# VHH binders against F-box protein SKIP19 (SKIP19): the designs that were tried, part 13

Target 1, 302 residues: F-box protein SKIP19 (SKIP19), of Arabidopsis thaliana (Mouse-ear cress) (q9m0u9)
Amino acid sequence: MASSSSPPAAMEVGESTNWTELPPELTSAILHRLGAIEILENAQKVCRSWRRVCKDPSMWRKIDMHNLGDLDDMDYNLEIMCRHAVDRSQGGLVDIGIWYFGTVDLLNYIAHRSSNLRSLRLIRCSQITDDGFVEAVVKLPLEELELSYCSFSVESLRVVGQCCLNMKTLKLNKHPQKENDDDALAIAETMPKLRHLQLCGNGLSDTGLNAILDNCSNLEHLDLRRCFNVNLVGDLQKRCFESVKVVRHPNDSIHDIDIGSSEDEDPYDFSDIDLMSGDDDFEGYYDFSGASDFSDYDQFDF
Short names: E, the ipSAE of ESMFold2; O, the ipSAE of OpenDDE; V2, 0.75 times the mean of E and O plus 0.25 times the DockQ between their complexes.

## First folded at step 1 (VHH)

Design z6 (framework vhh_7zox_3)
Fold by ESMFold2-Fast, scan of step 1:
Structure z6 (fold): chain B 302 residues (1-302), chain A 125 residues (1-125)
Amino acid sequence: as target 1 above (302 residues)
Amino acid sequence: DVQLVESGGGLVQPGGSLRLSCVASGFTFSDYYMGWVRQAPGKGLEWVSDISSGGSTGYADSVKGRFAISRDNAKNTLYLQMNRLKPEDTAVYYCAKGSEEDLQRLYEEWGFDYAGQGTQVTVSS
């Protein structure tokens, strides 16, 4: 398949008309389908009218900084890019997702400029400290929180639940853990308004699950995929079925979980090989066939 | 009377090469950033490459190491050398004029304000 982090936007109208002359409303509708990196690195460079649309604060109410974690190989700084996207939102930011590059300084930058932030997603942000996370997040009116493949403590989760009283969606995903009910009990104690809970890979037992079901009476969606310490049979299965509208079971497929990780990839990725070979092949091609009379220095600028 | 006329597109097999040309008129070509933008069938517009008046170049990750942008200010002509072409490179390629020379200094301010008619590149498998 095409290895693009941003899904391609179909431009049916652009194919039949001059795209530089598209109305701003139509351009905006097309660009809303792109991720933040694609807008800032690609779409805004297409023409002046697209750049104007890409500067409109309404385009930046939701910021998706999905990436594959190949940070050392990027020609651009994702933290600077994210700060820029937040600035373009002009206080209107309601949803932000950050893969890999999240820092305490970045979270504070976001929190200070986004008083109406309702959804925060942190995936594989290993450099954020517990204290820094708590200080940034407890001042935000969060209704949705995702902490996937991050190393935050149970104490941090408890404090967040105590301070973010309107939490309705929690996604706390891990690689499969040994039996431990600490997360489940903290959730049960501090997040009674939850409607959507995703705990993929969590070590909770039947005890922890019962505590969640007892205290989170409004649960509509419960995702227990890869929670192998839950014995979801008999009475407990019946309880889940009767209490929750949608339940995903421990052994269900995880193909829809986007973990955005280049660390799980084979070291011999197609794109890495292409970049290395491309430099050699391209220069070799020009050395061999380009030893011609053309001497225009503009063609070979360093 | 800004005019950009692209040529050099065509049908090529995977692994092949093409050289696109764009002849510019109606403005002082040497003063402006120039670039290439493409649109694949059923896909959005994608910035491919740019070159400043001084010759500094930029490339999209998808083409870096395979494509080379260059310019001949004496001929008012922009080039794109495309090597090791892939089926994914199939698109209409547009020559584009930068809106203002200094806009590329600030990441947020860079862009094109005029595009040509385009030239079709088809890489068949």
Scores: ipSAE 0.000, ipTM 0.252, lowest interface PAE 14.9, mean pLDDT 75

Design z7 (framework vhh_7zox_3; at its last look DockQ between E and O 0.27; V2 from the best seeds 0.00; counts 0 for: pae E 12.1 > 2)
Fold by ESMFold2, look of step 2:
Structure z7 (fold): chain B 302 residues (1-302), chain A 124 residues (1-124)
Amino acid sequence: as target 1 above (302 residues)
Amino acid sequence: DVQLVESGGGLVQPGGSLRLSCVASGFTFSSYAMGWVRQAPGKGLEWVSDIYSGGSTGYADSVKGRFAISRDNAKNTLYLQMNRLKPEDTAVYYCAADWSEEQLAELFDSYDYAGQGTQVTVSS
């Protein structure tokens, strides 16, 4: 029969039989379990009924672009896919995570179209400049920010804290750093409403930690894993226990931290940290363990 | 940037045939569903046909049995073979990379997912 007088009703007619295969709520429940890449590359291409559900803006309130970081060895462009997912949200995007492929242009695209964005996670997005990051983020009503294995200055962090006044969650993960309190002081100065703070691998000292505890009185979770310049004993330990509900210690397991696949190809360093059961105050290699002879003696043959 | 370039339109007699082509660039052609939409004079957009990455096809009832959609992923090219053309097939035909029906419905206001179109006129 002739197409309807209004576009695009005719496109639904060709696939009407797929509408009756599953109730829409069951289809939606199945598809909500999929990530953005799986939806765009696979699920929306199965049939017209699945495509219709995948077009619902409610499917795109949270976008997770997790990937393995093998961008050059892909049949698809993740930046283009991410822009399309953002378009699908129709301004309703509240949570987005981007691994590896983030750029200033993409961040501006998101910021321009997502005025209600509350949570931004950037993991290993090394091509975003300080200026580009700040320009985009100060427009957003962020309550949660993750910057993991990204190279942003402390000044950028300070500006973000000054502009995003309701910051409640900050994750700022790095490979273990030399002693440096700059991040801790910026957080203490600008983010008094924090409830959750993750500083895996941060260079802060006891001084920086005390500054955070002084100024972040609402803190409920504090993650200090791989913060090897903090000595969490005595008065400081007591202060943390009394002020913060959940504290992860410098030597606690890091099994739940998403580090990605394009890191140093030595996953044993992170797993071996879990095996350090002694509380000896030694410095050195990640996989050094036990009370065994530990000083100027080299124990590793490669 | 996404680009879609149509060709193959023209003036043809009723009962005649035309083959439309659309060369795509700026995205991974082989992984996307592609489609043809048309706009008759004074009318809105009408879906004509689409083809999924796996080769499955769909057709509007008005063209089923007369039109055949195909793709050549090596050449990033989408085709529409149009046979037994009728005056009611007169329209501008657009090639589209169709992600959603709402985006397709906005084709008049934006051509980010559609080409410039190619005119097909069927008259005696």
Scores: ipSAE 0.000, ipTM 0.286, lowest interface PAE 12.1, mean pLDDT 76
Fold by ESMFold2-Fast, scan of step 1:
Structure z7 (fold): chain B 302 residues (1-302), chain A 124 residues (1-124)
Amino acid sequence: as target 1 above (302 residues)
Amino acid sequence: DVQLVESGGGLVQPGGSLRLSCVASGFTFSSYAMGWVRQAPGKGLEWVSDIYSGGSTGYADSVKGRFAISRDNAKNTLYLQMNRLKPEDTAVYYCAADWSEEQLAELFDSYDYAGQGTQVTVSS
């Protein structure tokens, strides 16, 4: 506060922005960038102003339950936390993403309470059955669906397409698959309004791709990364470039896709082996430990 | 739909007892801190008691030793046993629920859910 020499400061309230004194609309803008876990465990505990913003239903129109799958290391139950976040939305939920912990009961809880849900993202949810998924999803007015590293059947995908007539975005990401056009043909048959299609790792062939291009005339974005059974050359490549605004090729970088720990643990992937790092340490001689049936000999007596 | 439905209020003589109940639906009751707040005629809200998901309890100084809070998670029901009632206990009693598990005494103006209230009148 004291008078300085040349540039007197006419009242400086603090050295830095006091986050607890921000207007509610600015606090809301900051908090919209956080996931549900961060809001419920940290942000709402900062002060009364933040607490009020964190409890406002408008904050819960989008629920992001992103986590790393380290469920056993958490001291809280993510399903119960997700149910609470859905409760706070008071029926206004439009977008929800669930990583690892999704269950049929949770999906039914969401569907029953969120009649305006437009976007559903399920990533690595192995506990959800085909029947449970279908029963919940057919009740929802979905425009966006992501099923990444889940094991849902082609039959369930077909039913979803038949019931969710306004589907504009489908992300169906898998570990690289052997050749199979079932998903592509189901999409072509049931989802003609698609604008964005991501099929990372899908087994579709040129036949499946042509079916999608024939039937999904509004397609603007097509992501074929890791779709190694597509020969995107010649006439087919020309067709894609003329019909679709953005195409990602099978061998393009996957920096923006979570491929997960299962693919990283591929027993055939030796790309990260550093054979030039230091000396091999030996515990000593291992007589018969892991020994082959036949001894290797440097000399052969005839 | 979330609902908290209070019951058990009424008219009682000074020194008497009442048991309030609150039946919860539409949320995972066992995971929430639950409490009672009251509003006397012409006064603001006053925190009365809370009980956490783990079972620990808190009480306002004005009711300590006279009131007992409890919960039945199997029945999704919160209770308040009120003994040795005084005219000063006359108020509308509201059931409240909050996820944060912080002391509800500090959250009396920002609960996640609250009921419609039940009237308690202590008079001759």
Scores: ipSAE 0.117, ipTM 0.575, lowest interface PAE 4.4, mean pLDDT 79
Fold by OpenDDE, look of step 2:
Structure z7 (fold): chain B 302 residues (1-302), chain A 124 residues (1-124)
Amino acid sequence: as target 1 above (302 residues)
Amino acid sequence: DVQLVESGGGLVQPGGSLRLSCVASGFTFSSYAMGWVRQAPGKGLEWVSDIYSGGSTGYADSVKGRFAISRDNAKNTLYLQMNRLKPEDTAVYYCAADWSEEQLAELFDSYDYAGQGTQVTVSS
């Protein structure tokens, strides 16, 4: 009785999902994971169906202009592209992130075209002046603000806090600073509704932190990473942890902070290389034995 | 500099065929949707056909079933096979990159990126 071993079931070559034939809703969901640059430069050029989705104003309620800062190497003007993205929103823009290329003119354009903007993120935007920043931002109903590695004055921050009365989230990230409580005091004075505060690299001291805790009673998240002038011990530590749900300590890792700079990537943090233990027995004995004796280079007189 | 050079136009009898070519330079051709527009005498610009980077194609109702658009990315060349030509197909045909039908019309008004076009004349 020969047991007829049934041939292994042919792996059904999984029907290559034709991405061009997806429902618009699914296409939209996929494309929302892309940045604005990728959508404009690539996704909208794939097929008619994708292009149609990319032209829908709902795709542009949130704009992320993330880039690597290599502005001179780009074949396109990011400011022009950003203006185009804003136009596609048809006034429905509520969230925008700008990396490196931000200008006063662009900010004014956004503020003029997007009166319902709730979230503004400026990362390493060094071309924006204090006056230009204030002029544009005070017109907006901002609830979220990120100013990461920008050079705005404390006075600009104070004015924004006085005008944007519903500020719930502030990210004010800097390179590590000397002891300075100016930012902390401005925040404590003008932003009592804060729920999320990130102050990576801020120079605030215990005095500044206490002022924030005294005046920001709704604070749920406090990020003090790289705030090396804060001594988070004893009564202050207790107060902080009792009043705030999530506290990041000055010495906590900053690997999860997108700072747009490759320079602070410690090239040596090999920690998350999950060495997949692939067992491949590559026994190859590379005998590096040949220490040849470069003895002789004698004579040069001069 | 972006350059688009059209060729393959000519005089044909009704029912005849032509194949247009457009050679592109100055940009990554394979990454862009490409298209054909035409302008008949005394008329505005009309979208004819387009092909996207993913290979999807579109045709104006006036040319559907008669025209076929294709691309060779290795040659940076766009093609338009035109069959069963009609006198109404008489126009200057232009190659264009990455523009909606509406944007194509605006672009041609600005003359900045339009090739010289190729003349197609269908006449008995």
Scores: ipSAE 0.027, ipTM 0.414, lowest interface PAE 4.7, mean pLDDT 82
ESMFold2 (binder alone), look of step 2: mean pLDDT 82; pTM 0.833

Design z8 (framework vhh_7zox_3)
Fold by ESMFold2-Fast, scan of step 1:
Structure z8 (fold): chain B 302 residues (1-302), chain A 119 residues (1-119)
Amino acid sequence: as target 1 above (302 residues)
Amino acid sequence: DVQLVESGGGLVQPGGSLRLSCVASGFTFSSYDMGWVRQAPGKGLEWVSDIGTAGDTGYADSVKGRFAISRDNAKNTLYLQMNRLKPEDTAVYYCAKELYWGDEYFDYAGQGTQVTVSS
């Protein structure tokens, strides 16, 4: 897609436009801009010529399964669709991004069939367990990893760093957290080759940040947006400015971060963290009020 | 529930003709690519022909010029006209839905119809 308001002229279909007469090279260039869902659901249904292009393994070196998380409103199964896209890559897959629907079984399917995978992105994949994630990642020569709004442990992150020795890009985005340097210290210890680090919402302190700067000497981009426990002033600010080409500060705008859903809110404000001194574990909380029935009314139907 | 019912197979002599039909139900037939795949004795699946939603067609080199695929969206029916049949065309022929989803033909194929070409 060219822009949010105006697609490329070649994407516009007028009464006199014959899409079936486009050279395969032009069709391929257009289709490379579409996500996997759009290719598998829409583009390959245009004509047989487009379908042949859509089946070419070179189209599937990068798979982008971006979606808004409205899984129950879709007429198609995204996991099956993703498996077909992986199969079409014929082992040539180098980059895959999965929003919402990722499972341990899918991740193992990908890992088993994609020995050259260099980039894995998991956004809002709450169903993938730490053990399942680690088992799949150990098999992959990853240089880029994104774990955004997922619940993976610091132990799994450490294993990833120990196994993926050429890690150059890590994106580990969370809703703003209380002070905790565990992720930062694991990164500093295991990922010395990092060039790009995005830690939006991370709980790291100045201690964790200094450890990263001490150990990740090749950092070119550091994104600390919503990292409210970092006091990026004085000597530490000067150190970042002198050591890293691009630094995004804790209070900078997050409008460019893809949160995957139109219903998703801005991350929690820092002040809300201080007000929530209790645990966020709502297990065992019961609301017995009949007025809280949010289900469709159970009506007798014949 | 997707149903595909093939018919029109049988025994025919080399040089003969057969027309296969496939009646589809349980989905919006006009919205999907349809096609034919075959399996000869002791061999794997072979793509034979397909037809897109706009009526665009494709054929395997082995059948090009001899077979013609067509669809009647009003009747939810797919056809394969087979001319100048050869012994090598002997196979079970399966009607397939959504050929663009890899080898999922068995998930959306009918029981198949046997075509035997022999003297």
Scores: ipSAE 0.006, ipTM 0.224, lowest interface PAE 9.6, mean pLDDT 76

Design z9 (framework vhh_7zox_3)
Fold by ESMFold2-Fast, scan of step 1:
Structure z9 (fold): chain B 302 residues (1-302), chain A 119 residues (1-119)
Amino acid sequence: as target 1 above (302 residues)
Amino acid sequence: DVQLVESGGGLVQPGGSLRLSCVASGFTFSSYAMGWVRQAPGKGLEWVSDIYSGGSTGYADSVKGRFAISRDNAKNTLYLQMNRLKPEDTAVYYCATDFYEWGLDYDYAGQGTQVTVSS
């Protein structure tokens, strides 16, 4: 009878607290609360039973790659990690969020493997081109899109609206912009089914806001925080309250907006203004060096 | 370059014992889960056992109570002590690691070591 009296957990070193003894369903419920980096870097390394749960495709229907943009200080490659998380989803991916490290190649990898993707969030992804973004997303059945602190064009936004006919949620967040209605007019033109719209920092005027309200008749939530070219007073304020269930005003607190870093931090402090003011000069310099081959890059490479 | 070099296989009679070794190089051995997988003639790969960096171990039901996995991090070596061997244990045994930098899945880079249990 010695073999049948052997403890089932004898292979494990568990003493007082044994998380390895949790049923897979309970482990799954706990791990669903963690981001992808926490699961892949920490949770799956705890024990075999946690690792089995972490490999189950049901764990990877939502991938959250939240990080603070400290990519050079990490011991791991987030793009490779994200690709592996997508592979683990085995085509079941519904929701993915990517902070900082997004590339065109990664978006194409996701799009080709995730035909049922309903929600895409790109935060501070400066490497993704307009053409690459559009190419990757035009065939996806997106209902939710977040483009926060990215540099996508109005034309890209218009094409996405024309192709993703079931768009219900759009989050298009920017650092506060000067007056410009282009984004608002593109949204009004192409996304009539919107229920949730977040435009923090957008340069829209009262004209752009009225266009959105005219065309997005199902709008339930409207977030205009840091939209300083809109005056939510008088008739426009009345219109918003009559048409929209929840309105966040331009001067409301931004504490709940996920910017991938400290609340109001910009990757650029404004002491870098001398470098930013050189952007137009750099473009002109590039044109000059392309024509005459007199750039320091070409002639004085030391 | 990740390298895994298996050894210790051979011909043994039913009821006998063998100790397999795997010498690893090209990565921080102590930080990664290590395991053994096997392939019997005409069959697919079967997971046998693994050991995590923290010492937690797992075993396939077919080998539980007969096999013991261990590691020596100072020597970058993984071991599999196989006792009370059965003809059904006849297979090529491969050392595997959760390499791929984050330790997500098993990859075997070795040539394997043949275990034959004669009847």
Scores: ipSAE 0.000, ipTM 0.246, lowest interface PAE 12.4, mean pLDDT 75

## First folded at step 2 (VHH)

Design p1 (framework vhh_7zox_3; at its last look DockQ between E and O 0.13; V2 from the best seeds 0.00; counts 0 for: pae E 18.5 > 2, placed apart)
Fold by OpenDDE, look of step 2:
Structure p1 (fold): chain B 302 residues (1-302), chain A 120 residues (1-120)
Amino acid sequence: as target 1 above (302 residues)
Amino acid sequence: DVQLVESGGGLVQPGGSLRLSCVASGFTFSIYAMGWVRQAPGKGLEWVSDIYSGGSTGYADSVKGRFAISRDNAKNTLYLQMNRLKPEDTAVYYCAADWSEDELYEYDYAGQGTQVTVSS
């Protein structure tokens, strides 16, 4: 009885999904995963159907202008592009992230066009003045604010806290600082409704942390990574973990923080090289035994 | 709110001239490609002319040498000078704005239009 080995099932060449014929809702869901730059420079140029989806104001309720900071190498002006993205939202913008290229003029434009903005993220925006920042932001009903690797004063932070009474999320990330409780005290004084607080690299001490814990009773997430002036031990540690659901410790890894440049990757954080010990026992004994004795090549005298 | 408001349409004799204007508001006018499209009675939408942010211009063959598009960014205004008008130019003319400088087949914004009638 010859066991007829059934031929291997022909891999059904999966019908190449024609991405251009997808329903608009699915196309929108896919394109929403792209940044604004990618949408404007690439996605909207793919086909007419994609372009139509990209022009829908609902696609621009959230704008992420993520880039690598190589502004001089770009063939397009990001500020102009961002203004266009804001215009496409038709006043429906609720969330915007700006990387590197932020200006006072752009912030004013956003504030004027997007009166219902709830979330503002500024990452490495060095061209924005304190006065310009405050003037624009105090007009907005912000609930979420990120100021990562910016140079804003503590006074600007305080004023924003006093005006944005519904602040629920603050990300204030910096390079590691010397001991300074000014930010912590400003937060404690002006932002009692905080639920999420990220202070990566902040100079706050135990005093600053206690002030935050005393005044931010709704705090659920606290990120203290690289806060090296906090001694999170004993009673303070206990208080922190009893009051806050999720606490990131000063010495925890920062690999999940999008800092916009690879330059701040501590080259020495070799920690997460998961050496996949691929125990692939490739015992292939290549017996290279053939030590042929190339003894003889004689001393020619010439 | 974004608004495009066309004006300057009307009744004109064959061989006459009109100047259309479009005033834009609610967006950064200077960064958009701007254009004119028209719809004649019983016909589809026809591209007429465009002007890009850099000032380059395009014209449909049907209007080339007769029409001139221009923009004033300081006034947020688009213009269409129409000379030597023909009965076949009779249409509703729409002002349109688009981000894409290459293809104005689908506009981001359009006005309500202005009627141009060329008749003896």
Scores: ipSAE 0.020, ipTM 0.413, lowest interface PAE 5.9, mean pLDDT 83
Fold by ESMFold2, look of step 2:
Structure p1 (fold): chain B 302 residues (1-302), chain A 120 residues (1-120)
Amino acid sequence: as target 1 above (302 residues)
Amino acid sequence: DVQLVESGGGLVQPGGSLRLSCVASGFTFSIYAMGWVRQAPGKGLEWVSDIYSGGSTGYADSVKGRFAISRDNAKNTLYLQMNRLKPEDTAVYYCAADWSEDELYEYDYAGQGTQVTVSS
């Protein structure tokens, strides 16, 4: 088709004054910073050089389908875009994230074409059944799994842990729950190799946390934000901070839980918590502003 | 489930006209380039015409001046008006869609086709 009258070649001759020609390696570096939607909608249409790089399978080893879900003024076929991105990986896909639009059919499509998939992230995907999820993922060599604001049963989680024997990272984020240790016990039973665990909003109690600490001896990062049934004091507090390098407390800021990941922990929060050598009781006092207006008014104390 | 459903084919005498339609579903029609491809008896595929999301059109030399492509994004429908039909236009006509809009011969989706027969 090169140097032939391929349609629509006459329409692609419209670029003029494009004097900046970047080497493919620089183009690739720029394009690696874009998500799949931006590449498919815009970047690949800029010029022939960018289009060639965007069709290179190496660009599609990691697919990020982040989107806002509820944008009323946009009519996207995101599942179709995702299938195209998976096809462009030509079997080399290792990391994929899907927000909102995930389906059982899409998961099966990915699983059958991506035998080396190591990381799967499902955020706010309510259309996927427990059976469909399990069937798709138990054949994948997953080391990282995120299930955020999805409706999967503890039985599905247990089966995945039993089949994905090298799970290193689990993010299981929920809206704050009533006390329930089922997830924590399933994790403790089936995922002993975990290094990173994020359980924002989980219903686990001190019992569930102790089970995790008993069985997940390689744990390096533990995020308990919005786990309001955990009372991180006394012996449990000492145990947790002695065995886990980075711990996020139930009342810590959740800005990155709604959007980002837990890998970028502040050493000061960890270091400040560890300075309990003289104190029996550890409290998260540090984010209340430096001054309080309330005065101690006990003039009539008899 | 993506569907492209062609209609409007049939038998017509030389010099006649036909209007093909293609109704699309399962994807965001308005951002795709759309086109028509045909396959004559015993021949390979031949590109006929395309129309881009911005409205630009292209035509094969064999049909330019006789065929007119158009789209209605509100109805997810692609059209091909075929005038002054010749026996050489006899073929199965396929509706096609391409997200990238770089070259329509690299289709993402295609329909099942509709038969156009031009004979006396």
Scores: ipSAE 0.000, ipTM 0.137, lowest interface PAE 18.5, mean pLDDT 74
ESMFold2 (binder alone), look of step 2: mean pLDDT 84; pTM 0.849

